VH-VL binders against q86iv5. Designs and how they scored, part 44

Target 1, 237 residues: q86iv5
Amino acid sequence: LDSCSICVDFVGNSLNDLLNIILNSGVIGTCGDLCSAVPGGQIVDTVCDLLCDYVGVDEFIKLISDVDPDPIYICEKISVCKTNDNAAASLDLVQINPQNGTVGGTFTLSIAYTVTNTIATGQLAFNIIDPTGNAFGDAVLLVQQSPEQYTQQFQFQATPSEQESFPNGLYTVQALVCEGSCGSPHPNTYTLANGTTTFTISGADSSSMSGAGSFSGSSQSTQTGAASGSGSGFALF
Key: E = the ipSAE of ESMFold2; O = the ipSAE of OpenDDE; V2 = 0.75 times the mean of E and O plus 0.25 times the DockQ between their complexes.

## First folded at step 19 (VH-VL; framework fv_rosmantuzumab)

Design aa3 (at its last look DockQ between E and O 0.48; V2 from the best seeds 0.00; counts 0 for: pae E 8.9 > 2)
Fold by ESMFold2, look of step 19:
Structure aa3 (fold): chain C 237 residues (1-237), chain A 120 residues (1-120), chain B 111 residues (1-111)
Amino acid sequence: as target 1 above (237 residues)
Amino acid sequence: QVQLVQSGAEVKKPGASVKVSCKASGYTFTDYVIHWVRQAPGQGLEWIGYIWPNKGRTGYNQKFQNRVTMTRDTSTSTAYMELSRLRSEDTAVYYCARIPLYSSGWFDYWGQGTTLTVSS
Amino acid sequence: DIQMTQSPSSLSASVGDRVTITCQASQSVDYSGDSYMNWYQQKPGKAPKLLIYYASSLQSGVPSRFSGSGSGTDFTLTISPVQAEDFATYYCQQSYRYPRTFGAGTKLELK
C-alpha cells in the first residue's frame, strides 16, 4: 500500500469518530490527544498520528471539521494524495448480467475503462437506482492510475433489506470514472467519464417479507490491470 | 537477530532524575515505534508512553505526562526515557519494546529491562 | 482508560492439563473485524514474551498448544496440554486505544 491509499482508508473509516472527538472534547493540544481517542487499535493510532503530525493538530482539526468532509479531499489537502487537473479517461463498457433477473439473484456489473492521462487520486464508482428512485452503490479508490485499459467487476445480491426492497421494475445503473470523489463539489474534482445501463427485476413481490435474516444486499469487486485502492468511498451520486 | 539492549541498573534518591537507554539492532530502527513499560516489584505491567523514531513524536500516559521525556538518536538507533522528580513508587523494572509502524499494536520484542531503585 | 480484569489471579495445574485464563475489558476492543487483544507470558526475572495477537493469532515460534479466542469484551487464553516450561505469569493487553493497558496477571503454578 501507498501513503495516499492508507490516508483515504483511515479517514473514511474514522471520520465520524474524529468529528465526535473534536466536537465533544474541550481542549485538544496535541496529535496524541486527538488520535489516542480514536478507536481501532495500533494501526489506526499509527496512521492518525502520522497524518496529524504531518500537518499539525490545528490544521488537521480544521480539515476534519469542514462542513463537507470528504476523505479523498482531506487527504489531498494534507498533500498525501496528489491531484491531476488534466486526468482523462473513457468508459469502454458498462454491462450488467443478467439483464433480467429475480429477487434474491446475484447480479454482476462489469465496467471497462481506459485511462488516457493519469488519474492521480480518484474513483471508479457506480449507483444502482431502483424503480422508486432509491439508490445504492459502491466505489473503488484509484491512486496513480497510469494510462492503460482496466476492467472491474462488482457483484451484489438482490436480497431485500430495510435499505432496499428490490421491487419489480426497471433499474438504472450509473457508472463514473472520476478524479477526486465522484459527485463531490470540492476543488480538483472531475467527472472524467460516465455511462449507464439498465436491468430488470421481475417475479416475486419483495414487500412485507417476514423476519430478520431474510434480507440483505452486498457488492464485491475484482479488477484487472494496475492495482487500485481497497474499495473505500461509498458512491451515491 | 532483533535486539533491544538497555542500560544498566540505577539507584536514585527521591527528587532525582534517571535516563534509561534502549539500543536497537537487527532491524530498521525507523520502521518501529519504541514503547516504554514498567513493572513494580511483584506487580503487573504499566504502559508509560511511546516515541516515533522519525521526528521524535511522543505520546505519554497521562499519569507520567509532566515527569517523562522520551527522545531518540536515529544515527545510533537508540531510544531514551527520562523520568524526573522520582518517588519511591517509581521503583520498578523499566522495559523498552517495539511495535511495527504499520502493523497492529503488540510488543513483539522487549529489552532485557533496567532496574530502577528509588530510596532515601 | 480501558480496565482489564483477568481471572483467576492464580491457578495450579499438572503437566498435561488443559487450562483456561480469562480477560474482560471494560469496553469492546473490536475494530474493523479485528479484536485488539494480546497475550504475553512472563517468567521471573525476564521480559514478557508475546504469545497471541489479534485475540487468536499465534506469534512466530509459539507452540500450537497455546490458543486464544473471544471478541468484544471477553477473551480467553487456553493452554492444552500444559508443559513444564509453561509455568509462568500470563497477561492480557488491549491495543485498541491509549493508554495501552494490561490485566493484573494470572500465575500458572505447578500443582
Scores: ipSAE 0.008, ipTM 0.505, lowest interface PAE 8.9, mean pLDDT 84
Fold by OpenDDE, look of step 19:
Structure aa3 (fold): chain C 237 residues (1-237), chain A 120 residues (1-120), chain B 111 residues (1-111)
Amino acid sequence: as target 1 above (237 residues)
Amino acid sequence: QVQLVQSGAEVKKPGASVKVSCKASGYTFTDYVIHWVRQAPGQGLEWIGYIWPNKGRTGYNQKFQNRVTMTRDTSTSTAYMELSRLRSEDTAVYYCARIPLYSSGWFDYWGQGTTLTVSS
Amino acid sequence: DIQMTQSPSSLSASVGDRVTITCQASQSVDYSGDSYMNWYQQKPGKAPKLLIYYASSLQSGVPSRFSGSGSGTDFTLTISPVQAEDFATYYCQQSYRYPRTFGAGTKLELK
């Protein structure tokens, strides 16, 4: 794993724990004091120590204690992740299959994009907006993506849960390619490309409430050549 | 072969201090974290603390925070645990154990144990 | 501190039997898709020996008759079939948070 990915993963998964420790432990004198209290086993401790020692405990605490902490930004600030203010990309395809599905069905979202200037540290993000305006989505970390075409697929099952009821109607998918965290107010963050598509869900609420929409992102970076696929149009905004 | 060899049995009076050693061999000493665990007679296992031999970072169980000191000598690949202000309740077998530096935290190798008896 | 509750405290079995030991943590020990639960075997007068890590991963050199399962708060160690050398005390241990904590142990005795 890339050091940047490790950093972002650690900060993302441990941010709340770190904040809780900082708020409740009083004066933290060393990186050891901070990192020893973080849950997640010795790997987490090791990563925490490496990152904390790199910048010093005071600076590390300061970054974590930001009003709007962003894992990517934090990792950029400590120079583990790189930035590129000239990053550039375009969206090639946003497709959802099937375009007409049913409650309980599995949907596959395919996003194709072209990087024209290296994305140093960024995200491929998507949001699905249901007919009521409720949104859910996911993001993939992008690290040192050189100029080329990329494709990412996401799958989700439209099983009703406490988080998403999957009402019948028209759904909107928003896809974004970003340098930095998509939607972040921090420096070195840019939306490089965005696009939308739509799909419909119909059918009776037959399935039991058990399914949390687990997005299994299989990141197969297949260099797919220009398949002129005819079907579902995306709108670039 | 990986070995952790501990110092011999100790008999101490209440209020005294004891220093137990753990000599590592068969692997790179600085690539693993040394932990200390004790076991009172007929009882379970109690975690005491750890030391990172590469930089000397320590973490202690709060139960022992003011009485335990862990050190290491990298030149001899030896870890030390000192326990002060001994009590009868400190009577136990003390173990050192290693955890791989970049692992999730299991004790894959243990010392043979050091018996400490605290009696008046 | 995370409390670890093992059950049973002791059990008797014969060679060839299937034995199950359970461990319950006072809170989840899951993090980033892994369960930070380990199992050890201890024989009298000896140090503990690692059997299972990550709840279900078998330590190198440990016989396949040992298996671990579970996630969250509930974990199980299974020995099947039990062999003569398996009569010992078994401990679960969490590596999720400091301080590291162990179960009280389960003594497996020959019936």
Scores: ipSAE 0.363, ipTM 0.728, lowest interface PAE 1.7, mean pLDDT 89
ESMFold2 (binder alone), look of step 19: mean pLDDT 93; pTM 0.943

Design aa4 (at its last look DockQ between E and O 0.70; V2 from the best seeds 0.00; counts 0 for: pae E 3.7 > 2)
Fold by ESMFold2, look of step 19:
Structure aa4 (fold): chain C 237 residues (1-237), chain A 120 residues (1-120), chain B 111 residues (1-111)
Amino acid sequence: as target 1 above (237 residues)
Amino acid sequence: QVQLVQSGAEVKKPGASVKVSCKASGYTFTDYIIHWVRQAPGQGLEWIGYIWPNKGRTGYNQKFQNRVTMTRDTSTSTAYMELSRLRSEDTAVYYCARIPLYSSGWFDYWGQGTTLTVSS
Amino acid sequence: DIQMTQSPSSLSASVGDRVTITCQASQSVDYSGDSYMNWYQQKPGKAPKLLIYAASSLQSGVPSRFSGSGSGTDFTLTISPVQAEDFATYYCQQSYRYPRTFGAGTKLELK
């Protein structure tokens, strides 16, 4: 793992703990005061201290305490993640298979995109919008994606849950490729490409409904690196 | 072969200070954090604090904050713990142990222990 | 501070037995899907030795008859089958927050 990915993962997982420590502790004079209070074992303390020490405790607290903190943006501001205001990409394919399936069935979302100017720190993100307007999705962090064609696959099972019942009807898939966090208002953030597709769920009207889909990702490239999936939670934009 | 070799037994009077050494070998000293743990006779283990050898950063159990100082010498790969204003309840075996910088916080190797006796 | 309640304080066993030692933390030691609980063995006059880290991961060189399980606040060390060299004191330890804390120990004795 590179330092940018480590930073984004740490901030994303520890942001709320950091905010609580800052707001409730009063005086914080050193990185040790802040970082030793963050739960999650030695690795979390180590990463916190290294990042905090890199910019200084006062600047680190300022970035964490912002009104709309964003892990990618924070890691860009501390210069652990790079930006490219000229990043460019296109979406070649947004395809879901099967296009007509059933509740309980397995769906594979395939996204192909071409980078034409390096994505320094960004996301490949998608939402799936059910017939009632309820949405679920995911995002994958993209670090130093050089010009090349990339593919990413996501797979989910349409298992009903309290979060998503998978009703019969038309589903919309929305995919984005971004520099920075998709949908973020922060500087150095751009939607580079977007695409949509649809699929339907039919049949199985007698099923009891409760569940949520699970996501897993894989990637491949024509020449060099691959994008990989590691997100938690759903991407909504 | 990883080793943590501690200094020998100490006998002290109340009010004195003691400095225990922990010499590391068989690994890159600055890749691991050195922690100190003590065990009073017939009792369990009590965490004292840590030192990061690369920068000298320390953190102490609040119980000992005003009486403990941890230092290191990277040229000799040696960590030190100094406990001041000794009391009879400080009688214990003192261990150094290491934790990898990128880990869940387990002590994979321990020193042999240094016995401290505080009596008048 | 996270208090660690270890049970039993002592137990007797014969070679070949299956023994179970429990450890309860005063609050969850789980973070981001991982459990920050470790187990150590200590023989008389010697330093502790790591057996299990991250609740269930076996330290290299430790026999597979040692296993750990649990999550949240409740953790278990299992020794099966007990061997003659396993008579010792066992400690759980949390690495979730500072200060690091240990259970009071469980002494495993030969019947």
Scores: ipSAE 0.327, ipTM 0.674, lowest interface PAE 3.7, mean pLDDT 86
Fold by OpenDDE, look of step 19:
Structure aa4 (fold): chain C 237 residues (1-237), chain A 120 residues (1-120), chain B 111 residues (1-111)
Amino acid sequence: as target 1 above (237 residues)
Amino acid sequence: QVQLVQSGAEVKKPGASVKVSCKASGYTFTDYIIHWVRQAPGQGLEWIGYIWPNKGRTGYNQKFQNRVTMTRDTSTSTAYMELSRLRSEDTAVYYCARIPLYSSGWFDYWGQGTTLTVSS
Amino acid sequence: DIQMTQSPSSLSASVGDRVTITCQASQSVDYSGDSYMNWYQQKPGKAPKLLIYAASSLQSGVPSRFSGSGSGTDFTLTISPVQAEDFATYYCQQSYRYPRTFGAGTKLELK
């Protein structure tokens, strides 16, 4: 793992803990005071210590205490992650399979995009919007992606949970490629490309209320040549 | 071979202080964290605190916060634990142990232990 | 502080037996898909020895008859088959947060 990924992962996973510590501990005089209080094992403590020492405890606290803390932005501000204001990309394909599925079924989302100017630190993000307007999704961190074509696949099971009931109807998928965190108000954040597709879910299978849709993102960077597959309507916005 | 060698047994009176040493060998001293754990006779294990030898960063169990001081000498690869205002309840075997910096946090090597007896 | 509850406090077994020791944490010790639980063996007059780390990873040099399992709050150490040298006290320990805490121990005795 590169240092940027480590930073973003740490800040993302420990942000709430860090905030709670800052809010509840009073005066934090050292990086040690802060990082020792963060749960998550020795690696978390070690990474916290390294990042904190890089900028100093006061600046680190300031960044974490932002009104809209953004892990990518924080890591950029401490110069662990790089930025590229000239980053550029386009979406090539947003496809969901099957186009018509059932409750309890497995769906595969494939997103192909072309980077034309290096994405220094960004995201490939998607949102699935159900017929009621409830949205769920995921994002993949992009670090130093050079100009080329990329493909990412996501898989989810449409098993009802407390978080998503998977009602019958038309679903909308939104895909985004961003420099920085998608939708972030912070500097050095840009939506480079966006697109949508749709799919349907029908048939309430009464099967067991088990697990929240774990998105297992297998990042296979396959340099797929231009297969002109006539698949369903990618709408670029 | 990795070794942590601790100082010898101590007998102290209540109110006194004790300083236990832990000399590390067989590895790079600054690449690991030194922790201290004690065990009262016939009892379980109690974590006391840690020191990062590379920068001298310390963390203490709040139970000992005002009585324990951990230091290190990088030139001799030696960690020290000082416990002040000793009580009878401090009677225990004290261990130093190391943890890798980039790990989930396990004690892979231990000192042989230092017996402290606090008696009037 | 995270409290660690071991069960049983003591047990008797014969060589060749299968032994299971359990440890329950007062809160989850999982982080980012990993469990921050370790197991140690201690013999009389000796320092603890690391057996298992990260709930299920066997420490180098430890016999394969030792195994660890569990996640969240519930963890298990299994010894199978028990050997003569395995009669000792075993401790679980969480490394999820400070202060580090240990279970009270389980003494394995020869039947």
Scores: ipSAE 0.722, ipTM 0.903, lowest interface PAE 0.7, mean pLDDT 91
ESMFold2 (binder alone), look of step 19: mean pLDDT 93; pTM 0.944

Design aa5 (at its last look DockQ between E and O 0.77; V2 from the best seeds 0.00; counts 0 for: pae E 2.1 > 2)
Fold by OpenDDE, fold request of step 20:
Structure aa5 (fold): chain C 237 residues (1-237), chain A 120 residues (1-120), chain B 111 residues (1-111)
Amino acid sequence: as target 1 above (237 residues)
Amino acid sequence: QVQLVQSGAEVKKPGASVKVSCKASGYTFTDYVIHWVRQAPGQGLEWIGYIWPLKGRTGYNQKFQNRVTMTRDTSTSTAYMELSRLRSEDTAVYYCARVPLYSSGWFDYWGQGTTLTVSS
Amino acid sequence: DIQMTQSPSSLSASVGDRVTITCQASQSVDYSGDSYMNWYQQKPGKAPKLLIYAASSLQSGVPSRFSGSGSGTDFTLTISPVQAEDFATYYCQQSYRYPRTFGAGTKLELK
């Protein structure tokens, strides 16, 4: 686990808690005062304290209290995540399988892209737009991706929920490779590549609305990196 | 071997103060957090507070706020808990316990406990 | 504060039995897919001993007859089969937020 990923994960997961603490707390004098109030056990407190110490409590609060708080941007501003204004990539493939499915079916989205200049901190994101214009999607954090070809797969089950009913019709997939958070208005954010594909859903059986579809987004990142076996303990700090 | 060795039993009067020590050995003292927990006779466990030996950062249960002070001496790998304005209800066994910094917050090693008796 | 309701307060069992202790938190103690619940064993005149951390992870050196399960607000410690040395008091503890809080304890006695 790299420090950037830890930062982005922490800020992403604890952002609402941090905001609530800041809003409801009178005077926060130290990083300890802030971080001790954040739920998530000792690890969250430790990570929070470490990150807060990079910039001091006042700057940390300012970053969190931004009108449009972005975890990647925050981690870049505290110098835990790196930026590259010269990052470059191209999209090679966006594919949905199957191209024709049914409600309740499992779909696999495959995205292949080539980095030509290092992505320091970015995202691979996708949005699926249903026939009514409702959109859902996901993103993967990219940290220090060197010039290479990469492939990422996403899976989702087309089970109706409060968030998506999966009506019959044509769906549009938008895939994006970004430096920074895709669509973020913050500095050091750029769309490097984008692509689209389509698929169809048919046979919406109106009857089985009962099951709360748990989106188990299993991000299987198959990094085929060489298993050099040396068990050196990740001293993060 | 990881060890937390606490100071001996104390008998105090109401209104007095007590300072309990917890000496750590067998590990890097500054890489962990020291917590304090007490247990009244025949009762459950009550969390008092913590100290970060490296930073000197402390946090206290509000119930003990303004009566408890936690300190440490890194040169001797010793943590201290001082409780002031003692009451009969403070009669308990006091434990120090270790928590890894990169953990969900479990207490993996405990001191043997220090018995405090507060009586008139 | 997160209140921890532990049940039962006491139970009797024989060696070889299966024992289940439950702990309910007044609010969820889950964060990012993990549950911040721990279990301890305490024998008379001794400090508590860590058994289970993160709801289901067995502490090193603890026998496999101890297991933890649960998420959100509801957690369970299971001992199976119970051994003679297992007669003690057991405590659940949340490490999700401050202040840290414990269940009232469950005393396991020999039948």
Scores: ipSAE 0.882, ipTM 0.971, lowest interface PAE 0.4, mean pLDDT 92
Fold by ESMFold2, fold request of step 20:
Structure aa5 (fold): chain C 237 residues (1-237), chain A 120 residues (1-120), chain B 111 residues (1-111)
Amino acid sequence: as target 1 above (237 residues)
Amino acid sequence: QVQLVQSGAEVKKPGASVKVSCKASGYTFTDYVIHWVRQAPGQGLEWIGYIWPLKGRTGYNQKFQNRVTMTRDTSTSTAYMELSRLRSEDTAVYYCARVPLYSSGWFDYWGQGTTLTVSS
Amino acid sequence: DIQMTQSPSSLSASVGDRVTITCQASQSVDYSGDSYMNWYQQKPGKAPKLLIYAASSLQSGVPSRFSGSGSGTDFTLTISPVQAEDFATYYCQQSYRYPRTFGAGTKLELK
C-alpha cells in the first residue's frame, strides 16, 4: 500500500481518539506524547508517529483539530495525498439487486464507472435513503485512479438496527464518484459523477430490533485495468 | 537466528540500582521495539516498559515511572533497563522481548531472563 | 489501564482432553475489526513463548491443536487434544493500548 492510503486509513480509524487525546491533554510536546496514547496496537503507534514526524507535531495537531476534520483533506494537507482539480469520471451503471426484497434480505449494489482524467485522491460513495428519509451508506477510497473502467460491488443485509429499521416502502440509492471526500466543503473537492436507482422492501414489520447493518465490498475493474479497495467511514451527503 | 541474550544474575541490597542488558542478534535491531517484563517468584507477568531503538523513545508503566530508565546502544544492538531504589519486592526474573513495528504488538522473541535478588 | 481476568487459575487434565481457558478484558480490545489479544505458554524456569496473536492467529511452529477465538472483551484459548508437553502456565495479554497488561495465568496440570 502507498503512503496516501495508509494516511487516510489511519486518520479515518483514529480521528476520534486523536481528538480526545488532544482535548484532554495539558501539553503535547512530541509525536510520542500523542501517538503512544492512541489505541490500536503497535501498528497504529508506528503509523501515527511516522505521519506526525513528517509534518511536525504542532502542524499535525492543527490538522487533526480542524473544525470539519476529514481524513482525505487532512492527508492532502499533510501532502501525502495528491489532488487533481481536473479529475473527471462518469457513472456507467448503478444497479441494486433484488429490486424488490424483504427485511432480512440481502441486497447487492453494483456500480460501474469510467475515469477519464485521473482521480488523485477521492471516493466512490453511496447513500441509501429509506422511505422516512433516514440515510445510511459507505465509501471506498480511490488513490491515483487512472483513466480506465471500474466496477465496485457492495452488499448489505436489511437487518433492523438502532440506525436503520428498514421500513416497508421505496428506497433511493445515490451513488457518487468524487475527487476529495464526497459532500465535503473543503478545497480541491468535486463531485465528478452521480447516479440514482431505487428498490423496495415489502412484507415485514419494522418494529423488531435484531442487529446492526454492516457492509462488505469488492473492488473490480474491467479487463484492461484493476482497482482494489475497501471503504471505511460513513457519509451523509 | 533471532536471539536476545541478557546479562547474568544479580544480588543487590535495598536502595541500590541494577542495570540489565539485552543484546540482540540475527535481525535489524532498529526495526523492532524492545519491551521489558518481570516475574516475581511464583507470580505472573508484569509489564515494565519499552524502548523504540530507532527513535530512542521510551514508555514506562506508571508503577515504575520514577525508578526505571531504558536506554539502547544501536552500535552494539543492545537495550538496557536500569531500576533504582531497589526494594525486596523487586526480586524477580526480568525479561526483554521484541515487538515488530508493523504488528498488533505481540512479543515474538524473549530473552532468557535475568534473576534479580534484593535482600539485606 | 485494562484489567485482564483469566479463568480458571488452575486446571487439571489428562492427555487427550479438550481444555478451554478464558480471558476477559475490562474494556474492548478491538480496533477497526481486529482484536488485540495474545496468548503465551510458559514452562517452569523458561521464558514465555508466543502461541496465538491477534486473538486467533497461530504463531509459526505452534501445533494446530492450539486455537484462539473471541472478540471485544471475551477470549478463549483451546487446546484439543492436550498432549504431555502442554502442561504449563498460560497467559493472555492485551496489546490494544499502553500499559500492556497480562492475565494472572492459568496453570494446566496433569492429574
Scores: ipSAE 0.669, ipTM 0.885, lowest interface PAE 1.2, mean pLDDT 88
ESMFold2, look of step 19: ipSAE 0.604; ipTM 0.852
ESMFold2 (binder alone), look of step 19: mean pLDDT 94; pTM 0.952
OpenDDE, look of step 19: ipSAE 0.718; ipTM 0.889
ESMFold2, fold request of step 20: ipSAE 0.603, 0.654; ipTM 0.854, 0.875
ESMFold2 (binder alone), fold request of step 20: mean pLDDT 93, 93, 93; pTM 0.951, 0.950, 0.952
OpenDDE, fold request of step 20: ipSAE 0.876, 0.875; ipTM 0.967, 0.969
ESMFold2, look of step 21: ipSAE 0.530; ipTM 0.813
ESMFold2 (binder alone), look of step 21: mean pLDDT 93; pTM 0.950
OpenDDE, look of step 21: ipSAE 0.699; ipTM 0.881

